VH-VL binders against Tricalbin-3 (TCB3). Designs and how they scored, part 6

Target 1, 208 residues: Tricalbin-3 (TCB3), of Saccharomyces cerevisiae (q03640r272to479)
Amino acid sequence: RVESTTWLNSFLSKFWVIYMPVLSQQVKDNVNPQLAGVAPGYGIDALAIDEFTLGSKAPTIKGIKSYTKTGKNTVEMDWSFAFTPSDVSDMTATEAREKINPKISLGVTLGKSFVSKTMPILVEDINVAGKMRIKVEFGKAFPNIKIVSLQLLEPPLIDFALKPIGGDTLGLDVMSFLPGLKSFVKNIINSNIGPMLFPPNHLDINVE

## First folded at step 27 (VH-VL)

Design ld (from j6 with heavy chain Y31F H53Y D101S)
Fold by ESMFold2, last read:
Structure ld (fold): chain C 208 residues (1-208), chain A 121 residues (1-121), chain B 107 residues (1-107)
Amino acid sequence: as target 1 above (208 residues)
Amino acid sequence: QVQLQQWGAGLLKPSETLSLTCAVYGGRFSFYYWSWIRQPPGKGLEWIGSIDYSGSTYYNPSLKSRVTISVDTSKNQFSLKLNSVTAADTAVYYCARGSYSWEGSYGMDVWGQGSLVTVSS
Amino acid sequence: DIQMTQSPTSLSASVGDRVTITCRASQDISSYLTWYQQKPEKAPKSLIYAASSLQSGVPSRFSGSGSGTDFTLTISSLQPEDFATYYCQQYYSYPITFGQGTRLEIK
């Protein structure tokens, strides 16, 4: 059975406003140390996240499929979701005006033996979609939740655009390295999500 | 283009320790998980264990008491140690790379050339 | 542990034939299944990931289908280079397990 998602999306919108700043900071805090020791290649000597905010528009649950043939004290659901934080086409003019926009700025360092130049590249037009399996294990008495397990069902769609700002002053063709940079950024995303959510791994949240 | 090259002793006596090393060339060591797989002569594939990007190790329960997988990130290498070998451990041993990329998130996409290890009886 | 069972164990076919190889998991593994091809004295080669997605550089005559517990690998028109042993593998949970293999031979 596919369930109505209106109530859940309303809840997520309220939750997202509260949690989005924390999540945004956690991404910067966890990813920048990983980048500090790594040269991406493609003519790039260093990469860092200078600014990171996901914006006030929450992810949307597109559908829920519940399974009735599961074990005792467990419920399984598959959630289809999407995250398009820059898209205002489903908002009123007032909502769009009050929206906190996503902002992700990468500091890209291009080096020569004498000259090193750091310039911003913006990550825009974020489009994420996927399916997640949610397993809920109940404790001794309903509705006590003991464990919530999260696992991605398939590799998620993750796409975005890279927009360089002021790259031509170094004399490099910055547009030529963007495909390699995009691939490197996708690899970083997967290397952080995969160990948590991609099988054979899963994320357990102990509510007790 | 990423290549895996493996080496180690190919002939062992019973009770010795199998030791193999796999080096990564032409690509990054970070952002992947690394596995060892073996294949006894004329038989199928058996997963021995893996080490993921976070440094966590996972072993086949049938071998867990005897197996150790380790990494040397400064050399872009990972290693297999299997203690107390017997003739049953005779096999071709492979190292392999797995990725978390959208194009191959489930499988081992790059394999070493294989190392035949024979345990004399 | 999740047992992967392949059928048939061995298959004889001619160039140009369509063949199917099946793989059954002992429990629901969603679509976390990879198909490999292995030629004699060579390392395995990944063909299909996520049950149905074709790896880069693999010919379009290879296809995969299925989800849950029942999966198939199909070769629509056999070529001389396709005679090999084929393995399925699940990644749903540890320990990682392979099917026992299906040997595809020339008739």
Scores: ipSAE 0.115, ipTM 0.632, lowest interface PAE 5.5, mean pLDDT 82
Fold by OpenDDE, last read:
Structure ld (fold): chain C 208 residues (1-208), chain A 121 residues (1-121), chain B 107 residues (1-107)
Amino acid sequence: as target 1 above (208 residues)
Amino acid sequence: QVQLQQWGAGLLKPSETLSLTCAVYGGRFSFYYWSWIRQPPGKGLEWIGSIDYSGSTYYNPSLKSRVTISVDTSKNQFSLKLNSVTAADTAVYYCARGSYSWEGSYGMDVWGQGSLVTVSS
Amino acid sequence: DIQMTQSPTSLSASVGDRVTITCRASQDISSYLTWYQQKPEKAPKSLIYAASSLQSGVPSRFSGSGSGTDFTLTISSLQPEDFATYYCQQYYSYPITFGQGTRLEIK
């Protein structure tokens, strides 16, 4: 099975590096407006994404459940994947050294009375696993890929940690609120990727 | 609680364009899909199309060539246009909010009051 | 398109009866099915998501089961307010499609 997924992982790695900047900007552009006006609770008045990148390490395809040709220029695959950017066990020393780590910085605004301050909180130790259906549409010149369509087959497992890196907390115990904030963040993630990636919807990525 | 209020012309002649608008009250457009469904008198339900907050549209292929769904986030409204109507387009038209859960559950959980559109010569 | 076929098209039952409505998909749709209830001159109301997930406010006498191609809506003990038309809806793929409906009438 490893051999069968090698080419996919290779492709995914290349694709990931190319796509990440696009994703980064899209996340900021699309998610921040959604966050606007939403209070996470726990004394948090506002939340925003200041920085977003999932880094250079691509998710790993752990297995392929199915591999079928659908149409003249399309292939459909069901795969299991894992995304653990901190895991360098499958990387060379050089790759590990050159790896760009995820950087997700949240701007958390705290307010007391008429005073409010914003502090950064980092999202760390990201770990995602799931099953996904991927459709690859080839261009006119095979084997060039034109479109990759992604769809979740089940809810992925998502875990991460939150780490405050500074800012005026206005006397609030930020650490005590992190579990709630974490839940809030997860809910935001779920509310976005759920509709996007679950049937009947899918995410189409043009890779030409 | 979220409510949908819809309006538009109810009587059309053949070849005219159906135009309906649905306003969302008490909620945001984000995180949902907004749909139009129709129901001919005494018949079942037919999905016309959906739109998300970003303007991405999904149409029933049977109507795609004639249907346009748009969203106005500033007004918290979304609209349906159906060109070149015929008697076959006579139906009660509903706007609805489509809600997804993280678990992949989906349902249209909030509906407009419905608009009867009659196409007659 | 995925065709959804309900059975029966109509049925008569009495208060207290156990009622079962079936829905069959023309292809495997996993559990991506929603059941709706519609009363005359009213918009449909969602009852069950993901084939078996009862929505908030829906009486526990309603239940859904099934996966793949065959699905079932069950009313364990029919109440007067349950007489209506029921629809299944798949959301596995576009276009979203509905069953033709099952009209549940009082005997």
Scores: ipSAE 0.021, ipTM 0.571, lowest interface PAE 8.1, mean pLDDT 87
Fold by ESMFold2, fold request of step 28:
Structure ld (fold): chain C 208 residues (1-208), chain A 121 residues (1-121), chain B 107 residues (1-107)
Amino acid sequence: as target 1 above (208 residues)
Amino acid sequence: QVQLQQWGAGLLKPSETLSLTCAVYGGRFSFYYWSWIRQPPGKGLEWIGSIDYSGSTYYNPSLKSRVTISVDTSKNQFSLKLNSVTAADTAVYYCARGSYSWEGSYGMDVWGQGSLVTVSS
Amino acid sequence: DIQMTQSPTSLSASVGDRVTITCRASQDISSYLTWYQQKPEKAPKSLIYAASSLQSGVPSRFSGSGSGTDFTLTISSLQPEDFATYYCQQYYSYPITFGQGTRLEIK
């Protein structure tokens, strides 16, 4: 059965404000070392994250399906979720005014056989959707939470746009490398969340 | 397209170390998982283990004490060592690419040509 | 470890027949199952991933279904080139495991 998600989304929006800066910093700290010494290809010699924030708008839980047969002391749910950090259509005027916008800027370095050039490319229009299986194990004193287990049920939808800045003024054919860069960015996302959430992997969070 | 080519010794004596190398051509080496799978003659497939670009390894528990999988990122290669072989290790050994790509590829989507390794005696 | 059991172990069928091969997991693996085709002296070839999604370049007569513990590979109209051994593989959890194989022969 689909269940009401209003209270859960309200909780998530408050939690996100606190955790989003930590998440954003962790992404930059973890991903930039991975990019060091790895040429993306497609005419690109180097890539780095210059700026990274996911913004203050939280992911939204679109639907929850609870299972009627679960083990004792456990609850199993499938969450359908979406993350559209730039979309303000579901916000009040005050919320939209106070919103911290997402900001992701990539520094892209081209050319090594001649003088190299570095340009910023923005990642915009982020749209993520997916389904996650969540298993909650409760401790002795219900409803104390002991363990939360997370796993993606299917490959998530991950869409975004790459918008180069200043490429025209540098005499670069920006359009020739954008498709390859987009594929490489998708692979970076996959390589970071795959070990956590993509089968055969899953994430257990011990709350105790 | 992406191709995997593998090589290594094909005939071993008991107690020797099996050593195979797999090279990646026509594609990106980074940000995939690379696996070794074996198939004894006339029998089914057995997963040996996998390694990602960063060096994190996952091994079949039945082989874990004897198996080492490693990468050489400068050459776009990964390798398998299996210590203390016996006749039971006689098999065709395959290297394979695995991905978590949301473009819809799961499991091993690109395979090497296979290498028959025979343990004598 | 998750054991994968295929049925039947061997199967003979005629060109044009509808063929069904089943794979049963020892525990719930959701839809994290890949079907492979392996011809003699060749490496396996991926046919179906995520239990039901057709790999690119694979003929549409191949289809997969199932979730949880019971999975089915179907060939809707058997062709002579479909002679092969078929394996299922789970990737829900480590260690990665394969079914024992189903050998399909054309009568």
Scores: ipSAE 0.059, ipTM 0.616, lowest interface PAE 6.1, mean pLDDT 81
Fold by ESMFold2, fold request of step 28:
Structure ld (fold): chain C 208 residues (1-208), chain A 121 residues (1-121), chain B 107 residues (1-107)
Amino acid sequence: as target 1 above (208 residues)
Amino acid sequence: QVQLQQWGAGLLKPSETLSLTCAVYGGRFSFYYWSWIRQPPGKGLEWIGSIDYSGSTYYNPSLKSRVTISVDTSKNQFSLKLNSVTAADTAVYYCARGSYSWEGSYGMDVWGQGSLVTVSS
Amino acid sequence: DIQMTQSPTSLSASVGDRVTITCRASQDISSYLTWYQQKPEKAPKSLIYAASSLQSGVPSRFSGSGSGTDFTLTISSLQPEDFATYYCQQYYSYPITFGQGTRLEIK
């Protein structure tokens, strides 16, 4: 069974504008302490998130499949989702003009302390897609939600581009470390999301 | 070319504490989860527990009251303690690395050499 | 706890044979299953993850299939080095559990 996604996407887009700044700050607050304790390698001495905003374009629910036979007081839904915060191809001209663009800037420090140089690297062309299982457990005959459980059903697509800014004087050196930096960033993403959403883990939200 | 090397006492008496250490060589310690698995002689594999990136531990319920897994990030080591051992705890104990990568390496991709621990009765 | 049951417990075959080993989960585990090979006195080696994906460096004669509760490991043409004990392992939920093993012997 496939369900319409129009109402969910409308709901999500309205709430995203309100909660996106909070979520964006939570990412910085949680990740920067992790980066402060780790040198990436590949000639990179330090890495920090200088700017992080996800922009006003919400994630899109591509499809919903519901399972009504799972249990007496439970509903399971599989959500297909995508997050392409820079893409305007599905927006009107007015929506695209009023859009707050994503901004993710990494401060990359090269070399040792006395000869260190720090340069910004932008994270662009963000593309996240996947399938998530949503399990809702109801508590009583009145439609009271007790627990909502989230789990990824398959490996998510997590892709992006790295764009160095002002690196012309370091051109060859910059190009040589970008693949390693991209891998390091993916590892940080996986190590933060994995304990929450990757099997055997799942995220439970207790409404009661 | 990451390798795991493990060590600890191999002979114990009942009620003693099993203590094993696993060291990581030739690879990054952070951003993985680390597991202990055991195999009684001639028997199958049993997961003991794991410690993840966030420092959270997950234990087999059958052992949870007796087991502790800890990490020493300064030495790139993690350890297993199993309290109040009995003859039933006699097994080969393995440490193993797990990946949070969905890009081709789920499961435990690197294993230690194994440590036989014998508990006399 | 999710119980993993393998069939058969042991199996005899000749070099060149095609063999299949099955693993059944006590509940739906989607595709969250890994197959391991273990030779005597050695640590297990990962062969197949996510039920059907081949680990790096594993020969293409190994394949996995299945989803939900029933899973199969297939070796299309046995080689001398394939005689070992095979384990399935679910990672759908804690606690992590293994099948009891299938011993593949030379006939």
Scores: ipSAE 0.118, ipTM 0.640, lowest interface PAE 5.4, mean pLDDT 81

Design ld (from j6 with heavy chain Y31F H53Y D101S)
Fold by ESMFold2, look of step 27:
Structure ld (fold): chain C 208 residues (1-208), chain A 121 residues (1-121), chain B 107 residues (1-107)
Amino acid sequence: as target 1 above (208 residues)
Amino acid sequence: QVQLQQWGAGLLKPSETLSLTCAVYGGRFSFYYWSWIRQPPGKGLEWIGSIDYSGSTYYNPSLKSRVTISVDTSKNQFSLKLNSVTAADTAVYYCARGSYSWEGSYGMDVWGQGSLVTVSS
Amino acid sequence: DIQMTQSPTSLSASVGDRVTITCRASQDISSYLTWYQQKPEKAPKSLIYAASSLQSGVPSRFSGSGSGTDFTLTISSLQPEDFATYYCQQYYSYPITFGQGTRLEIK
């Protein structure tokens, strides 16, 4: 069964502005130490996240399907979701005017013959979509929630573009390295999200 | 081309500890999870456990009290220890690579050559 | 634990035949199933992931179908090199489990 999502999306958009800065800082704080221990390759000596903000536009829940085949004291739902933080086509003029745009900037260090240079590469055109199964297990006293379990139901769409800004690259054409860098960035995303959400893994949130 | 090579003692007495090591060549150790699977002679496959790059481990509940899987990222290696072996632990043991990436397989796409471990009766 | 049951346990077929092997999960695993081929004295080789997606380098005569609890592996025109044992594996939840195997013999 498909459920209406208008109230939920309104609720999420109100809370996203507060949560987005916290998440953005945690991504930088947790991912940059991982990058310090790993050289990307492809002619790239080092990579860091210089700026990371997801912007004020929240992820959107596209649909909710509830299931009658729940276990004892459990509710199971499938959520279809999308995250298109740069898209303004579904916003009012006021919302578009007040929007804080996403900004993700990677500091890429290139080296050749003992000369090193760091340049910014932007991550643009972010498009994430997927389906997630949410299982809620209630505690002894309804409606107390005990555990919320999350798992992706299918491979998500995760798409983005890499855009170099300005071009003093020590005689290296970074366009030749962009496919390798994009693959490396996808691997970082998968290695952080996979243990959490990609099968056979799932995320349990203990609310009690 | 990514290749897994494994080694360790092949003949054990009851109560000893099985110890196998798997080395990764021609590819990254980061961004993958690493598994041990065994196959008793003439029988099917049994998952023993897995370890991810961060050191988080997942074990088959039937073996959890006896199994330790560990990783040495400086050598691109991971290992299996199985304590207190019996004749029932006689099997070919495989190491295998799995991917978190939705661009790769959900299964184990690279396997080691296998190691026959025999536990005397 | 999710039990994976394959059928048949073994079968014989001739070169050129269409062969179908089934795998049944004890509960809904969505599409989180991988098919493997294992030849004697060799490690398994991944053929199909996500129930129906062909692994890179695997011949197009192999195909997979199904979702939920019932899955099939089909070989559209059997070749001599397809003699092997075939296993299904679920990745829906821990512990990871395999089917008991299907031995395919060429007549």
Scores: ipSAE 0.117, ipTM 0.654, lowest interface PAE 5.4, mean pLDDT 81
Fold by OpenDDE, look of step 27:
Structure ld (fold): chain C 208 residues (1-208), chain A 121 residues (1-121), chain B 107 residues (1-107)
Amino acid sequence: as target 1 above (208 residues)
Amino acid sequence: QVQLQQWGAGLLKPSETLSLTCAVYGGRFSFYYWSWIRQPPGKGLEWIGSIDYSGSTYYNPSLKSRVTISVDTSKNQFSLKLNSVTAADTAVYYCARGSYSWEGSYGMDVWGQGSLVTVSS
Amino acid sequence: DIQMTQSPTSLSASVGDRVTITCRASQDISSYLTWYQQKPEKAPKSLIYAASSLQSGVPSRFSGSGSGTDFTLTISSLQPEDFATYYCQQYYSYPITFGQGTRLEIK
């Protein structure tokens, strides 16, 4: 059964703005300890997340498939989603103007020279698409929602670019290191997203 | 490269507790799952359970009541305890590293050498 | 639990032969399947992740295909070192389960 996504996207947009500050802090708190003491290589001695926000544009639900076969007090749905924060084609001029862009800043410490220096690298052109299974467990009184469970049904498509900004590169060709750094970042993402959303795992959100 | 080294008692009597430890060399816990798998003589593979870097455990329901997996990040080790063993628990036990790739792939890419555990009266 | 069924249980082949092993899942597991090779008295070795992604260091004669419930491991030209037991494994949901194995013997 194919459902309309209009109301869901409206709700998601509002939720996204409220939740983003929390997510930003959680990402920093959880990921930076993992990065501590780890050298990505390529002359990089250290990596840290300095700033993290995905902006005000929420992911878009492109399609919903609902199932009639449900367990006890459980509803299961498959959502197709896309996160394209740079895409303003589905926004009004006013919305586009007021949009808060994603800002992910990585602190990269270069140590190839006898002098170490930290420089910022921005993550840009973030694009994500995927399919996710949503399981909703209801409480005693329908439609009281107790738990929402999230799981990726397939490997998501994730893409982004890295851009050095400002700072003294100490004569190093930072651009030559970006592919390696990108791979390192991807591995960090996998180590965090995997336990959360990749089968056989799932993310349970208690909303009771 | 990353290596897993495991050790523990190989001969047990019924009702005793199996205890095995796996040490990780050349790697970190933070990016992987750590699993125990066993293989009875001449038979296939059975997943026992897994633990992630945060300490979250996942057990095979068939063994859940008897299994405990723990991690010691300070030593880069994780352990398996299996209570109340019987002859049915006789097997080669493997520790393994579970890895997620960018493509969402999962596999046990690094394995210990295996430990034969025999339960006999 | 998701049951994984391999076919055949055993087969004999000669060096140079094309070999195909099938794995069937009791339900749709998308592409969340890994193939392993195990030689006698050795730990299993991962060959293919996500049903079709060949792991680093694995010879190109190995390939995997399939999605949903039916999966295939193919060895295009069998080599002497390929005689072993092969297992499929699903990681779509807990508990993680393996096929019963396919023993590939020399004819």
Scores: ipSAE 0.032, ipTM 0.655, lowest interface PAE 4.4, mean pLDDT 87
Fold by OpenDDE, fold request of step 28:
Structure ld (fold): chain C 208 residues (1-208), chain A 121 residues (1-121), chain B 107 residues (1-107)
Amino acid sequence: as target 1 above (208 residues)
Amino acid sequence: QVQLQQWGAGLLKPSETLSLTCAVYGGRFSFYYWSWIRQPPGKGLEWIGSIDYSGSTYYNPSLKSRVTISVDTSKNQFSLKLNSVTAADTAVYYCARGSYSWEGSYGMDVWGQGSLVTVSS
Amino acid sequence: DIQMTQSPTSLSASVGDRVTITCRASQDISSYLTWYQQKPEKAPKSLIYAASSLQSGVPSRFSGSGSGTDFTLTISSLQPEDFATYYCQQYYSYPITFGQGTRLEIK
């Protein structure tokens, strides 16, 4: 059964603003150590996240399919979601004016030996869409939600643009390597999300 | 097909400023480092400095205080200035294109014809 | 600064000979070494990049090997046009430095 998502999106929007600073720090703290000392390839010697915020616009739940014939004390739902921060079509004029845009800055080290410099590359035009299965296990304690389990039903569609800003490119054509970098970034995302959310794996959030 | 042509004064007195210019024909400044190398008569090669497309300069510490390398992208030229010359600065000066690859290969693959600069009283 | 020391300083050989020139770095420079050939009154010519990568147009009789601190340039069968001065150059770190050169003369 397809249900209205208005109330959920409203809740998510408010939650998103509060949670984003936490997420930003967590991403930097967890991902940078993983990237440290790793050569991404494609002529890039090192990659780091200098800045990370997805902004104030939350992902949008486009649809919900609920399953009512599940086990006792459990509910399963499939959520279709989209994350397009640049899309303001569902926002009021005030909201659109006040929204915080995403800012993801990658520190990309180019060159080898003495011919090595780090330059910032921005991630722009983020567009993500996917389907996620949400399983809720009810408990006895308020708010009577014990565990929320998240699982991706399929690999999400991820698109973005990379934009080098300023810096010294060492006189090299950095743009020629951006496609590779883009692929690398996507792979990093998938490599980190996959083990957590792709079947048969799932992410359990303990609410109690 | 890329060619470098250099020019400048060949005879200087002590304390004067050496000034050489190198023009690039048939190529772009992008993707390369542009270098100056000198060779005293009968001696080996000495790297003076390099400049990249962005204008970043790299100098030999032994000459850093006296050396200025600049680029004029509008003219496809880069230049060398060496202040306060002495007899020790007498050498053939070469401009060269430094080619770099992402694999870590580097070499000066295109050279100017060289300019003999003699410093004498 | 990284010092590059070539050996020998001079070498006499005959056409057809196998010639080996060595270059030693004062520290580990990985494979960041280039070999040059210089003939009298001419600018140097690059021969081998990254210690072993033969450049386009360079005869196959030239080869380079080595990593770390010890490098070699080999001419398998010396030709008349090969008599020149050879230089190694490190580009591991600034300042770029050259060996003192090896003069290859006709015996």
Scores: ipSAE 0.026, ipTM 0.616, lowest interface PAE 3.8, mean pLDDT 88
Fold by ESMFold2, last read:
Parts: sequence; C-alpha cells; structure tokens
Structure ld (fold): chain C 208 residues (1-208), chain A 121 residues (1-121), chain B 107 residues (1-107)
Amino acid sequence: as target 1 above (208 residues)
Amino acid sequence: QVQLQQWGAGLLKPSETLSLTCAVYGGRFSFYYWSWIRQPPGKGLEWIGSIDYSGSTYYNPSLKSRVTISVDTSKNQFSLKLNSVTAADTAVYYCARGSYSWEGSYGMDVWGQGSLVTVSS
Amino acid sequence: DIQMTQSPTSLSASVGDRVTITCRASQDISSYLTWYQQKPEKAPKSLIYAASSLQSGVPSRFSGSGSGTDFTLTISSLQPEDFATYYCQQYYSYPITFGQGTRLEIK
C-alpha cells in the first residue's frame, strides 16, 4: 500500500529544526579526522571541511509503502525520500525568506608544503534521493516501541556542484581537478554512510 | 590501475595457523572495505570476512572463532589469520576490494590472484 | 543465513544461443545481488550488481533482472568466451553468501 506523507513531512520539518545543527556538527567532527593524512590526488595535497551547515529545509518523504503481516509485533515500511536543501520552488515566499541556507565549504590545499595554497570550494545544489526500509519492532505492550531498524534499499542518488571561489591557484587550472575532487568527496560520503545503512549493514536504534 | 597482490605459506599441517597478506598497489587504500573469500577445489565460493576502512571486522559465523582479519594502513596491506586449520580448510584464498559507490559496486570489484593453501590430512 | 540456490547446476549451449541462469534467495533480498563470472584458474569477475546494473566494461549481451527472491542472468547471444561458471551473491545481510554456481559448457 502507498500511504499519505503529509503528516510525516510536517513532523519531520519540525524535528529537523532541532536535529540539523547536531547532525551538521557531527559530520564535520567525524569526517575531518578521517581526512587527516589522506592526499586526494589530482594535484590536491589536503582536504578539510571548513564549514558545514545543512540548512533549515528538511528532507521530504515522497512516498511510503507499508507491508502487512510482516511478523508478530513488527511493522515494515519503505520510505522514498529526497533532500534538496537549496531548492525553494516548493516553498512560500515567507518560508523562502525565513530559510537558513545550507553552507558547505571545503578547504582544498594545492601544491606542496614549500609552495602551497589553500582555497575554498563550495558544495552547492545538493540533491539526495533514496529509498529506506524502516522496521519497527514493538515491545511487550502494544504500542511500545523496542527497536527501530533502518537500511537503504538501493544506492542513493547523491549529487552536488563544486564552485571554486576566486583567488590564486599557483598556476594550476582549477577546473582540471574538480572531477577528481568530486569523485573523492562521493567516496567519503559512501564510506561513511555505507557501514551504517548500505546492505549488508543496517542501523538499529534501541528505544528501550 | 589498482591491483591486489597476495602472499603467504601455501602448505600447512593440521592445527597450524593460516596466514595470508594482501597488498594494494596503484590505488587508494582508504575508504574501501577489504574481504577474504575462499574456494575449496572444485567447489563454490565462501566469504570468510571483511574489514572496513575504519578497522571494523565482519566474519562468517562458521569461521568466527578461528578467523582474524587485520589491516596495516601504513603499508596498504590487510591480512588473514585462520587458526587451527584442518584438511577442510584446503582452498584457494582470494583477497578482494569492495566499495560503497554511487555506481552501486556493492560486490567485490577487484580481486587478488589467489593463493592455494593445502592442509595435509 | 540467506541461502542462494542457482538453477541449473550445469548447462550445455551453442554459440549464438540465448541462455538464462536463475538464482533464488531463501528470503527477500530486495535487489542486493551481484553476478560473477569465473573462468578456470582465474579469480571471479563481477558482471552485474544491484541485480540489473551492468558493470563497467562488461558486454551488453549480459543482462540481469529480478528483485525480492527470484533473479535471472541472461546472455542474449552466447560467445565462445562466455563458457565459464557463473555465481550469484547476495549482500543484503551478513553473512555474505554465494550460490553454488552454474557451469556453462559448450554443446
């Protein structure tokens, strides 16, 4: 069965206000140590996240499919979702005015330590879409929730644009390294999400 | 072009420890997961275990009590130890790379050349 | 553990034939299935991932279909280099498991 998503999206938009700053900080704090000591290649000696804010626009649930008779005390749902934090086409003028925009800035170091320069590259036009399986296991007394399990059903769409900010590049053609940088960033994203959510992995949240 | 080269002793007696090493050349070691798979002569493939880029390990329950997979990031290598081998552990052992990419390469896309390990009966 | 059962266990065919190999999972694995080709004394080679997506550099005569429990690998026009053993592998949950293999032989 396909279910209505209006109620869930309203809840998610309110929850996101609370969670977004925490998630944004956690991403920066968890990823930057992983980047230390790793040269991306393509003329890039170092990479770091300078700024990371996902903005106030929440992910949107596009559709829900529920499964009946999944098992005793278990409910299973598939959620289709999208995250387009810069897109205002589905917002009122008031909502667009009050929106906190996403901001993701990468510090990219070019050259070697003797002759090197760090420049900002913005990550813009973020477009994430996917399908998530949600399993809810209820406890002894219905409707008490015991465990919520999350797993991606298919490879997610993850797309974005890289926008260099002007400045000295030490004679390097900035456009020549952007495809390699984009591939490297995608690898980092997948290597952090995959162990949590990509099969054979799944994330269990114990509510008890 | 990324390549995996593997080595280790190929002839063992019962109760010895199988030890194999796999080295990564021509590619990045970080941000992938690394697996060991074996194939007994004339038989199918069996997953032994995997180690992700963070050092977390995942093992086949049938081997979990005997198997250790470890990584040496300074050398771009990962290794397999299988304790207390028996004749049933005779197989070709492969190391392999996996990735979590947008292209959906969730299988093992790069494989080592294989190492035949024989355990006497 | 998720058991993967391939059919047939072996298959004899001629160059130019359309061949179909099936793989059945003991439970729903969505589309988390990879097909491999293995030639004698060689490591397996990935052909298709996510049940239906063609791996880079694999000829277009190979295709995959299915979701849930039933999956199919199809070779639309068999070539001499396609005689090999084919394995399916699920990666929906640990432990990772393979089918028993399908040996494709020349008739």
Scores: ipSAE 0.131, ipTM 0.655, lowest interface PAE 5.4, mean pLDDT 83

